# VHH binders against Mitochondrial Rho GTPase 3 (MIRO3): the designs that were tried, part 25

Target 1, 175 residues: Mitochondrial Rho GTPase 3 (MIRO3), of Arabidopsis thaliana (Mouse-ear cress) (q9ma88r425to599)
Amino acid sequence: RKVVQCFVFGPKNAGKSALLNQFIGRSYDDDSNNNNGSTDEHYAVNMVKEPGVISDTDKTLVLKEVRIKDDGFMLSKEALAACDVAIFIYDSSDEYSWNRAVDMLAEVATIAKDSGYVFPCLMVAAKTDLDPFPVAIQESTRVTQDIGIDAPIPISSKLGDVSNLFRKILTAAEN
Below, E stands for the ipSAE of ESMFold2; O stands for the ipSAE of OpenDDE; V2 stands for 0.75 times the mean of E and O plus 0.25 times the DockQ between their complexes.

## First folded at step 20 (VHH; framework vhh_7qbe_3)

Design d3 (from a4 with S96G; at its last look DockQ between E and O 0.23; V2 from the best seeds 0.00; counts 0 for: placed apart)
Fold by OpenDDE, look of step 20:
Structure d3 (fold): chain B 175 residues (1-175), chain A 120 residues (1-120)
Amino acid sequence: as target 1 above (175 residues)
Amino acid sequence: QLQLVESGGGLVQAGGSLRLSCTASERTYAMGWFRQGPGKEREFVARISFYGGSTYYADSVKGRFTISRDNAKNTLYLQMNSLKSEDTAVYYCARGQSLYYSQPSDYDSWGKGTRVTVSS
């Protein structure tokens, strides 16, 4: 399987659009132009390459941003069937962002389970260049343990390469 | 199977307050309140996510009602303040089952309801 569908969940200002832009090689600050022709769906497609290896067997990763509207997620239950891996991104400096992301994880995971869908879930701690909210470490550990997932993956669009995240996403999808 | 039991309903004067409770037999990731008044359809009141980071309210109850939960007790609450005659209804709790929240079809495992009567 050469194509992996990754659904990207997260509250507003969590860095979803920035992540997608980085994935396709756009600048972090260019969030305004991310409309792939639809106001309702944002996605990014790129190949994930192994470091130092030129291979024709590289996998294609699709990042699909899940939008949130006033009455909930802009995603049907049935649409989750297409999900190979789900990531839940939050602003690591914002407690509200964390709380929202955790709730999204809990809901999506439960709905998926009840619907018979099986895919891995990853937490992504974005904006790690900012000061974390005080209870970030403790809460992240507690909640991830409670839900049974790995600790959040830290990323920063300002500090460095997010390529490792994409590799982890692919790895998760293969398990 | 999940069982939900509402309590706390009763007679209250307009302008008064009441607190409803709903106890679940199992852990639930999302919970909501609905109500059905005399001669009316069942309508959405409020919803809360598992960790309480997300709450939603019907426009008619915003600013007056507060939904909360205690996960350790598997209990859902609805604090109702500034009650109006229009709030008279049987109140039901239900488990969320979708990524949406405003329709009865977004929920399952309904309680039997608790009656709230607001006198003018």
Scores: ipSAE 0.591, ipTM 0.822, lowest interface PAE 0.8, mean pLDDT 88
Fold by ESMFold2, look of step 20:
Structure d3 (fold): chain B 175 residues (1-175), chain A 120 residues (1-120)
Amino acid sequence: as target 1 above (175 residues)
Amino acid sequence: QLQLVESGGGLVQAGGSLRLSCTASERTYAMGWFRQGPGKEREFVARISFYGGSTYYADSVKGRFTISRDNAKNTLYLQMNSLKSEDTAVYYCARGQSLYYSQPSDYDSWGKGTRVTVSS
């Protein structure tokens, strides 16, 4: 089967690990629950199959949470070689979370361009069940239009719309 | 059309400090400082991301210069400490294209520059 590598970026407490947990949904033989000396999840795997028996539509999606060094250094150029699509998650109730996610997207996109790697980048608005930060819709609309990317994809654990995100990730990876 | 205006240049003794400012006529995203010394090509000094959370410096100025910004005032700053004679140059403010801001070719708007002279 074809495997799509999705790198998951975003500031601390934006919901990266919660997204990976939701992607598993339940017990999974090839999940990211690794207890070899760690309690944190670093990746999650799921299979997506379209109706019918079409083998070329069977895809495995891997979500990999990316760690950013605490001293401000970004991901190395070589680390991005495996990336098929990057998503940038922010807490929709926290303006600082939005600011950091946008800055991170620009930095990753710049590193990718400088390194000759090509992959789509998507913004993801997490915790949409909470009140958005002041001017959130106006600011996100203006910035995404100005830098030429799609509007943020909303997700909320209470509303169960993460399956739409996974399909959008796979669609982006095909282009 | 976007206008970028640098200020704060002047004559300063070696070891001294100087703070440059750059005002933009409208909202900007990624920004950078460049400089051109006598008889030299324009070179990168520092860059700062859209909201200021990511900065990068040329090795020759790291630890001595600090880039910062105030988005409410559309203003970019360069704090220059421990100045050396080799820092003598015209300093330029520049706006990065859309998402990109690491290479000179990623910058699409430039100020007229402000002159900094460091004397021994």
Scores: ipSAE 0.668, ipTM 0.852, lowest interface PAE 0.9, mean pLDDT 81
ESMFold2 (binder alone), look of step 20: mean pLDDT 85; pTM 0.877

Design d4 (from a4 with Q97H; at its last look DockQ between E and O 0.45; V2 from the best seeds 0.00; counts 0 for: pae O 2.2 > 2)
Fold by OpenDDE, look of step 20:
Structure d4 (fold): chain B 175 residues (1-175), chain A 120 residues (1-120)
Amino acid sequence: as target 1 above (175 residues)
Amino acid sequence: QLQLVESGGGLVQAGGSLRLSCTASERTYAMGWFRQGPGKEREFVARISFYGGSTYYADSVKGRFTISRDNAKNTLYLQMNSLKSEDTAVYYCARSHSLYYSQPSDYDSWGKGTRVTVSS
């Protein structure tokens, strides 16, 4: 598959929009796209390239932000059929953000199963430049192990390249 | 190895209440309750996530049973209200190792169970 659809879940202020902007080469500080008020679907499309390899087999990754309203997903069950990979992003400095992300993961997984959909799920720990919440990285790892998913992938707009995340997303979709 | 120990079972009259406990030897992310009645298969009762944000119930117990936990004590609870004769079963606690919750295969490290008998 040349195109991979990644649905991006997460609570408010988890860094969803920032991730999308970064994916398309926009700066995190570019407040211009604070579409915080628009009910419009927010998505980003870009090619994911392997470092140092010029390949005609570059895959296109689509990141689709899933919006949450009134503790519900603005996503139909049918729309979830298009999901190749789901990521659940949370603010690594906020315990509430973590809790919400985990709950979202469980809900989405349940909906997917009930609907007969199968896709990998990844946790993404955003804002790792901030102080982590009291639940240590080890706890998050333990929790993810208990629920049968990989440990959260750490990312920060300040600390480095998120290219590794995109590669991992693609890899997950292939498995 | 994770050890789970159920307690709180007993004889109760229909319409009565009972609270079950399950103590885990270590911290667990998600936990659930199952029950097995006489001549019946083991069936899902309830599941709770680590932080309690996600709870699931069997339709047969919704509105009557409440699952909760105390993470500081590594203890899982099942508050059972408005008990019916149909609730008579051995109740088991188990660790959830899956994002899914409704099947026994989604769980491991089962307790030995505690018997609940509801008299009519």
Scores: ipSAE 0.286, ipTM 0.641, lowest interface PAE 2.2, mean pLDDT 86
Fold by ESMFold2, look of step 20:
Structure d4 (fold): chain B 175 residues (1-175), chain A 120 residues (1-120)
Amino acid sequence: as target 1 above (175 residues)
Amino acid sequence: QLQLVESGGGLVQAGGSLRLSCTASERTYAMGWFRQGPGKEREFVARISFYGGSTYYADSVKGRFTISRDNAKNTLYLQMNSLKSEDTAVYYCARSHSLYYSQPSDYDSWGKGTRVTVSS
């Protein structure tokens, strides 16, 4: 019954739209078929049920893709009030994707802090089925340790291997 | 201890240009330029994100100043065009070692400054 709003940031072609499409009609719970999905260009909504839990404790997860302009975000700072969790997706095979995602993370976190909003920020390493860019693990480890956030959550571009991510998003929203 | 060393200051005529540099002794993340003019408190000039994908400027310098960085050289730049007498100040570079980089209190390391004097 709880609704969790997750804002999805990241550079173009990092996997934002693919993640939203994967979320449509998918269920984490192998015991339940009462999940519903809907989407349009910028968001997706579905029910999420953890294995073994009573179905009346299901959570609604809303993923909202945030598009960006050349010189800023299309998202207003007032819209951040609705954010429960922010994720920052990058293509793990592309160093420029990493660079841009980190810069977006710093910008969004700064805007949120200045506006008085508090929500966790998670990095997501997409396309881990491809070879990572040189020094990718070393760079992501150093940066995330220095700025005090968790290491990026890996996801593959193959098969619906995103259930772990959705669970981690919901767990982060609880804390 | 991180060291930040500014250079490139000097005397310039109004309408002229200068390029400031700031070299860091180690890897940095978010960085900014601040300045303190005669009889004024230190004020924000410009800031830049970890890899340079986001930049912000004080209204007073927007369109005239450009912040940039070269991470391979651990160097921050400020290109200052169309200089005005009110740009006269000591310019400081600063580093933040967290995600936050909008307020002076977000910056944990500061250079000693380089003086820019704009004459009419």
Scores: ipSAE 0.699, ipTM 0.866, lowest interface PAE 0.8, mean pLDDT 81
ESMFold2 (binder alone), look of step 20: mean pLDDT 85; pTM 0.882

Design d5 (from a4 with G53H; at its last look DockQ between E and O 0.21; V2 from the best seeds 0.00; counts 0 for: loop humanness VH .151 < .165, placed apart)
Fold by ESMFold2, look of step 20:
Structure d5 (fold): chain B 175 residues (1-175), chain A 120 residues (1-120)
Amino acid sequence: as target 1 above (175 residues)
Amino acid sequence: QLQLVESGGGLVQAGGSLRLSCTASERTYAMGWFRQGPGKEREFVARISFYGHSTYYADSVKGRFTISRDNAKNTLYLQMNSLKSEDTAVYYCARSQSLYYSQPSDYDSWGKGTRVTVSS
């Protein structure tokens, strides 16, 4: 699979746009190339090296930010058809951010399953540079274990941590 | 063992209101209300996500029923307004221990039910 479509979910101010900006490239709409951007959605495209492969076999990763309005979830079932992997970013210093992100995960996963789509879903703990909210590790560990998903992937402001996330996204999409 | 205990059912006139409660013996995640009327199959009523930020309703109850939860009390609620005779049923509280919570088969624990009778 040469092009991987990754949908990026998360509450406001969790770091979605910052992640796309760190992923050097251009924003595009629903194609691998920018045909025209929309005012409500952002894309970032770049090549990412697979672990243990040479650069001429690298994968193209498209990150599509899914923005939601304050009072609603704005994703159609048809939009999910293009998703190869979904990530759910939350601000690790903000308990409300975690609460919103895991609720989004459950809703998106349920809609996808009911629609016949299968793709991996990953939680991403952003802003690990800041102090985490109280009991954050205990809460995320308990919830992810209870519902049978992987623990959140931590990221910080350092470039290396973010590059490792992109590789993990590609690995998840492969399986 | 998780225990789910519904309460708040009873006899009410059409157009009236009732509030159902479901108390869980321990922390729960995604939750739902289902109902079974006389001679009918069990049907979906409403569902709510882990922390309450996502809710979904059957078309027959939209605008009249409100699902909510208080996680500090391990309690799920169903506020039922503008009740109709077709709302007469046994109402069941249910919990899903996975990401999925739309289909009855997604729910792994069920309460014993509370009866609601709407007369006119």
Scores: ipSAE 0.704, ipTM 0.866, lowest interface PAE 0.8, mean pLDDT 81
Fold by OpenDDE, look of step 20:
Structure d5 (fold): chain B 175 residues (1-175), chain A 120 residues (1-120)
Amino acid sequence: as target 1 above (175 residues)
Amino acid sequence: QLQLVESGGGLVQAGGSLRLSCTASERTYAMGWFRQGPGKEREFVARISFYGHSTYYADSVKGRFTISRDNAKNTLYLQMNSLKSEDTAVYYCARSQSLYYSQPSDYDSWGKGTRVTVSS
């Protein structure tokens, strides 16, 4: 399969939109213009290329942002069937962001499991250029044990290329 | 099969407080409270996330009710303060089965309920 569907979860201001923009080569500052409130679905599509290799085996990655409303996720249970990989992005400097992301992860993973959907889940620690919120090792261990996920992947829009994240997303989807 | 058992209901005067409990037979992720008053449909009261960091409330109970949980005890709680006659109902706990939370269809594994009566 040459197309991978990645659902992007996370609280407000976690950097979801920024991630999507980066994926399609838009600058972070352009985020203000694209929030035209009218489109119910935010997604980005691009090819993920291996550095230095021109290959016909390049995979297309679709990042679909999942929005949150007051009454829950703007995503049906059935829609999870289309998910090949889910990422949960949070602001690494914000405790609230972490807490919300963890809750989202737990709920989505459980619902998926109960529904018979199988896809990998990744946590993404965004805004690593800021002072990190000290997450207790114990909490990380607890989350890992409960959900069975790897350590969060750190990213920063200010510190450089997020291409490695996209490659990791694809790799996860293949496993 | 998941079993949920509510407790803590009873008669209380208006303005009073009551704490409900719901004990689950196994570990559960997101949980919620519903209530059904006389002659009324079952309505959403509150929901709490797996780790308890996210809570949602019906507008009618905001500021008065608090949902919480103890995962070590597999127990869900509903602290009800400033009770009103309108709060009279059978209260049910349920497990969330959806990414939504406001409808009964978003939940499964319902308890038998506990009756709360608020007298004027």
Scores: ipSAE 0.565, ipTM 0.802, lowest interface PAE 0.8, mean pLDDT 88
ESMFold2 (binder alone), look of step 20: mean pLDDT 84; pTM 0.864

Design d6 (from a4 with Y100W; at its last look DockQ between E and O 0.26; V2 from the best seeds 0.00; counts 0 for: pae O 2.9 > 2)
Fold by ESMFold2, look of step 20:
Structure d6 (fold): chain B 175 residues (1-175), chain A 120 residues (1-120)
Amino acid sequence: as target 1 above (175 residues)
Amino acid sequence: QLQLVESGGGLVQAGGSLRLSCTASERTYAMGWFRQGPGKEREFVARISFYGGSTYYADSVKGRFTISRDNAKNTLYLQMNSLKSEDTAVYYCARSQSLWYSQPSDYDSWGKGTRVTVSS
């Protein structure tokens, strides 16, 4: 049975921890969370049914939250060796969240290429139940087309509405 | 077509400063500065991400040079301080539309360059 390691990137307050909590079906519980001054990894593990696969062959998906320090220090090249798929979550109502997520995508993808690692990168538009920032759809469509990645996958801030994302992550990891 | 126009080069004494500018005719994504000194290959100087949130420098210029951008003006900057004779080169502005921007081959548009000469 294959375990899929998905690294979850994105700026502060984009919804990374909420996504991990939705994945395991609980309220956010991060009593040990310490994001003062350093990158802090946080993860969630569950089984996800593959599209069209019988339940006795479910995949195990690990979501590993990556928190980037405000001083710009990035994940080490060695840490990326474990990554099967990277997602970059942003708050669709916040233009700065989008700007930072795209910059993170380029940083991580460049480090991966320089290190010889190959994994898909997906953009995730969080909080789509809120009003998007001006030109959000036009800007995200233009940028993703220009740099050759898929359009962002939308998710809502409401609990329980992320199963489509998890299936898309597994599909991307199999390609 | 996209045009990248560098300016701000010139003659400066060692220890001095210059500020290079690169004006793009339209929006740009990841951008970088490269240079080619006499008898040398073109080499990386600095690069900056799409929206300016990440910067990277060659070891030879780290702490002395600062890359920045103003996307409202489609302009890239390189502030060069504590200049050395080894910094004498033609400086080129470049941009990448691809996901990657670490290598010269990742860049799809280049300026004609601006000459920086650092006198002993």
Scores: ipSAE 0.629, ipTM 0.818, lowest interface PAE 0.9, mean pLDDT 80
Fold by OpenDDE, look of step 20:
Structure d6 (fold): chain B 175 residues (1-175), chain A 120 residues (1-120)
Amino acid sequence: as target 1 above (175 residues)
Amino acid sequence: QLQLVESGGGLVQAGGSLRLSCTASERTYAMGWFRQGPGKEREFVARISFYGGSTYYADSVKGRFTISRDNAKNTLYLQMNSLKSEDTAVYYCARSQSLWYSQPSDYDSWGKGTRVTVSS
């Protein structure tokens, strides 16, 4: 499959929009797309390339941001059928963000299981340039172990390239 | 099999406060409260996720009721303030297995309920 659909979950200010912007080559600080108020679907599409390799077998990755309203996820049960990979992004400096992301993971996983959907789930620790909340490492390790997923993938627009994340997303989808 | 046991119900005057508890026999993820008044259908009251990052309330109880939990004790709470006669009901706790929260079908493993009576 040449196209991989990745659903992006996370609380407000976790860096979802920033991630999408980075994926399409926009600057992290580009406030121009603050779609924070629009009910419109927010997604980004790009090809993921291997470093130093020009290949016609490059895969297309679609990042679809899942929005949350007061009444729950703006996602139908049926819509999860299209998910190849789910990522749950959180602000690594904010305990509330972590808790919310974990809750989302658990809920989505439950719904997927009940619906017969199978896709890998990844945690993404965003804003790693900030100080982590005190129990971040311990809690992240414990929770990911408990739910049987890999440790959170750290990302920061200030510390490095997020290209590795996209590769990991694709790899997860292939497994 | 998961068992849920409610407690804390009783008689209270209008304007008063009451705190309900629900103890689970094992670890539960999302939990919710429902209530059923005399001659009424069972209705949603509140829901909370495991780490408390998500809370939802019925419009009729917003600003007055607070749902919380202690995961170390496997206990769910409902703090009820500014109680009204309309709040008189049997209150039930249940486990949520859905992203949706407003319908009884979104929940399982129901408790036996605890009665709350608000006198005018």
Scores: ipSAE 0.212, ipTM 0.590, lowest interface PAE 2.9, mean pLDDT 86
ESMFold2 (binder alone), look of step 20: mean pLDDT 84; pTM 0.866

## First folded at step 21 (VHH; framework vhh_7qbe_3)

Design ctl (from a4 with F50S Y51S L99S Y100S; at its last look DockQ between E and O 0.35; V2 from the best seeds 0.00; counts 0 for: pae E 8.2 > 2)
Fold by ESMFold2, look of step 21:
Structure ctl (fold): chain B 175 residues (1-175), chain A 120 residues (1-120)
Amino acid sequence: as target 1 above (175 residues)
Amino acid sequence: QLQLVESGGGLVQAGGSLRLSCTASERTYAMGWFRQGPGKEREFVARISSSGGSTYYADSVKGRFTISRDNAKNTLYLQMNSLKSEDTAVYYCARSQSSSYSQPSDYDSWGKGTRVTVSS
């Protein structure tokens, strides 16, 4: 059986924990002490398959929430060694959230390049049921094209069939 | 091409305050302020992430200067308080294209600069 390690980045309040909670299966919350913002690991695991596929081979997807400190430089290349695919979640109604996600992507991409790691990066636009910030679609399309990644994958905060996102993560990991 | 225009420089007495602005012709990401005193190399002053959530300051200005930005107006600011004679310099805003923000070589676009003179 194949196991895909997906690292989940994004600013506070973008929806990382909500995404892991929506991912059916087993969830882990490593916030066991007082909430001081220093918790590094939170993950969810589930098997993902398409019901119409003839093959019975399932893939296990692990979503690992990475709560990066705001200084960004604390992210180590050793931490990325297990990454098969990285996603960067932002709140599509909040320009600050978008800018922060772009910063995180740039930092991770630099560390990966310097370390010789090759894994795909995906942008995820969360809370699309809310009004997007002005020029959000134009800016996200322009930036993702400029850096050579796919347009952001939309998900809703209130109506959560996120199985399309999980399938896209697995497809990206196969490339 | 991206154009950066600084403003707000001038003559100010020691202990005074001044606010610099830098208007960009298009959306910018990580940005910084540098300065160059007479006969000196250009030196780092402050940097700010694209969102404005992360800032970093040279030790010589920490606690006195504040970098900020208004992304709706494509404008970067430097609030300078408790000014000293050694703060006299031409101040430049710049856009970063790399993960390291502290060296001039990490910035790919520069303004023409605005002069700040602090009188004793």
Scores: ipSAE 0.012, ipTM 0.336, lowest interface PAE 8.2, mean pLDDT 76
Fold by OpenDDE, look of step 21:
Structure ctl (fold): chain B 175 residues (1-175), chain A 120 residues (1-120)
Amino acid sequence: as target 1 above (175 residues)
Amino acid sequence: QLQLVESGGGLVQAGGSLRLSCTASERTYAMGWFRQGPGKEREFVARISSSGGSTYYADSVKGRFTISRDNAKNTLYLQMNSLKSEDTAVYYCARSQSSSYSQPSDYDSWGKGTRVTVSS
């Protein structure tokens, strides 16, 4: 499969939109799907290249931002059918952001399980240029271990290692 | 195996308050309270998400009961205010394993329960 669909979850101000923008190098507003009044979905599509490898087998990664209304997690079971990998982004400096992301992970995982969908889930620690909340490292590791997922992937717009995240997303989708 | 232990039950007068606790042997995600009154089936009371950011209540307890949790202590709470005779039941805590929350089948790892008796 040359196309991987990654659903991007996270609370407000977790850096979802920033990630998408960074992925494509510009702001992309796909207003085309706004007709279903309930969820503003943003998409970013780009090729993920391996450093130093010129290959015709480059994979296309689609990042789909899932915007959840404050009043509840409204994701249809059907919507998750297209998900190859899910990432949950949180502000690493904000404990509330972490907690919300974990909640989202749990909800998505349960919905997926109930629906018979299987896809890998990754936690993404955004804004690592900021001071982490005090329990961030220990708690994040503990929670991820308990859930059976990898440790959160740190990203920072300042540190610029977003390419690694995209590669990890693809790798996860292949496993 | 996850163990859940409820406490805090007892006899209380109508209009009174009671706080139940449920201690888990390990960290848990979403948790819920159920109750079973005399001659009644076990019924949903409240559910709380992993972080406590989302809560759900049965209509019969909405506005009177508050579900909360302390993750550092692996403890779930149910603050019960304005208690009524109809609230008399054995209260159970359980771990949620489903996106749905209103059915016993949505939960596992049940505690043994704590008895709450509300006298008129």
Scores: ipSAE 0.020, ipTM 0.386, lowest interface PAE 5.0, mean pLDDT 84
ESMFold2 (binder alone), look of step 21: mean pLDDT 87; pTM 0.893

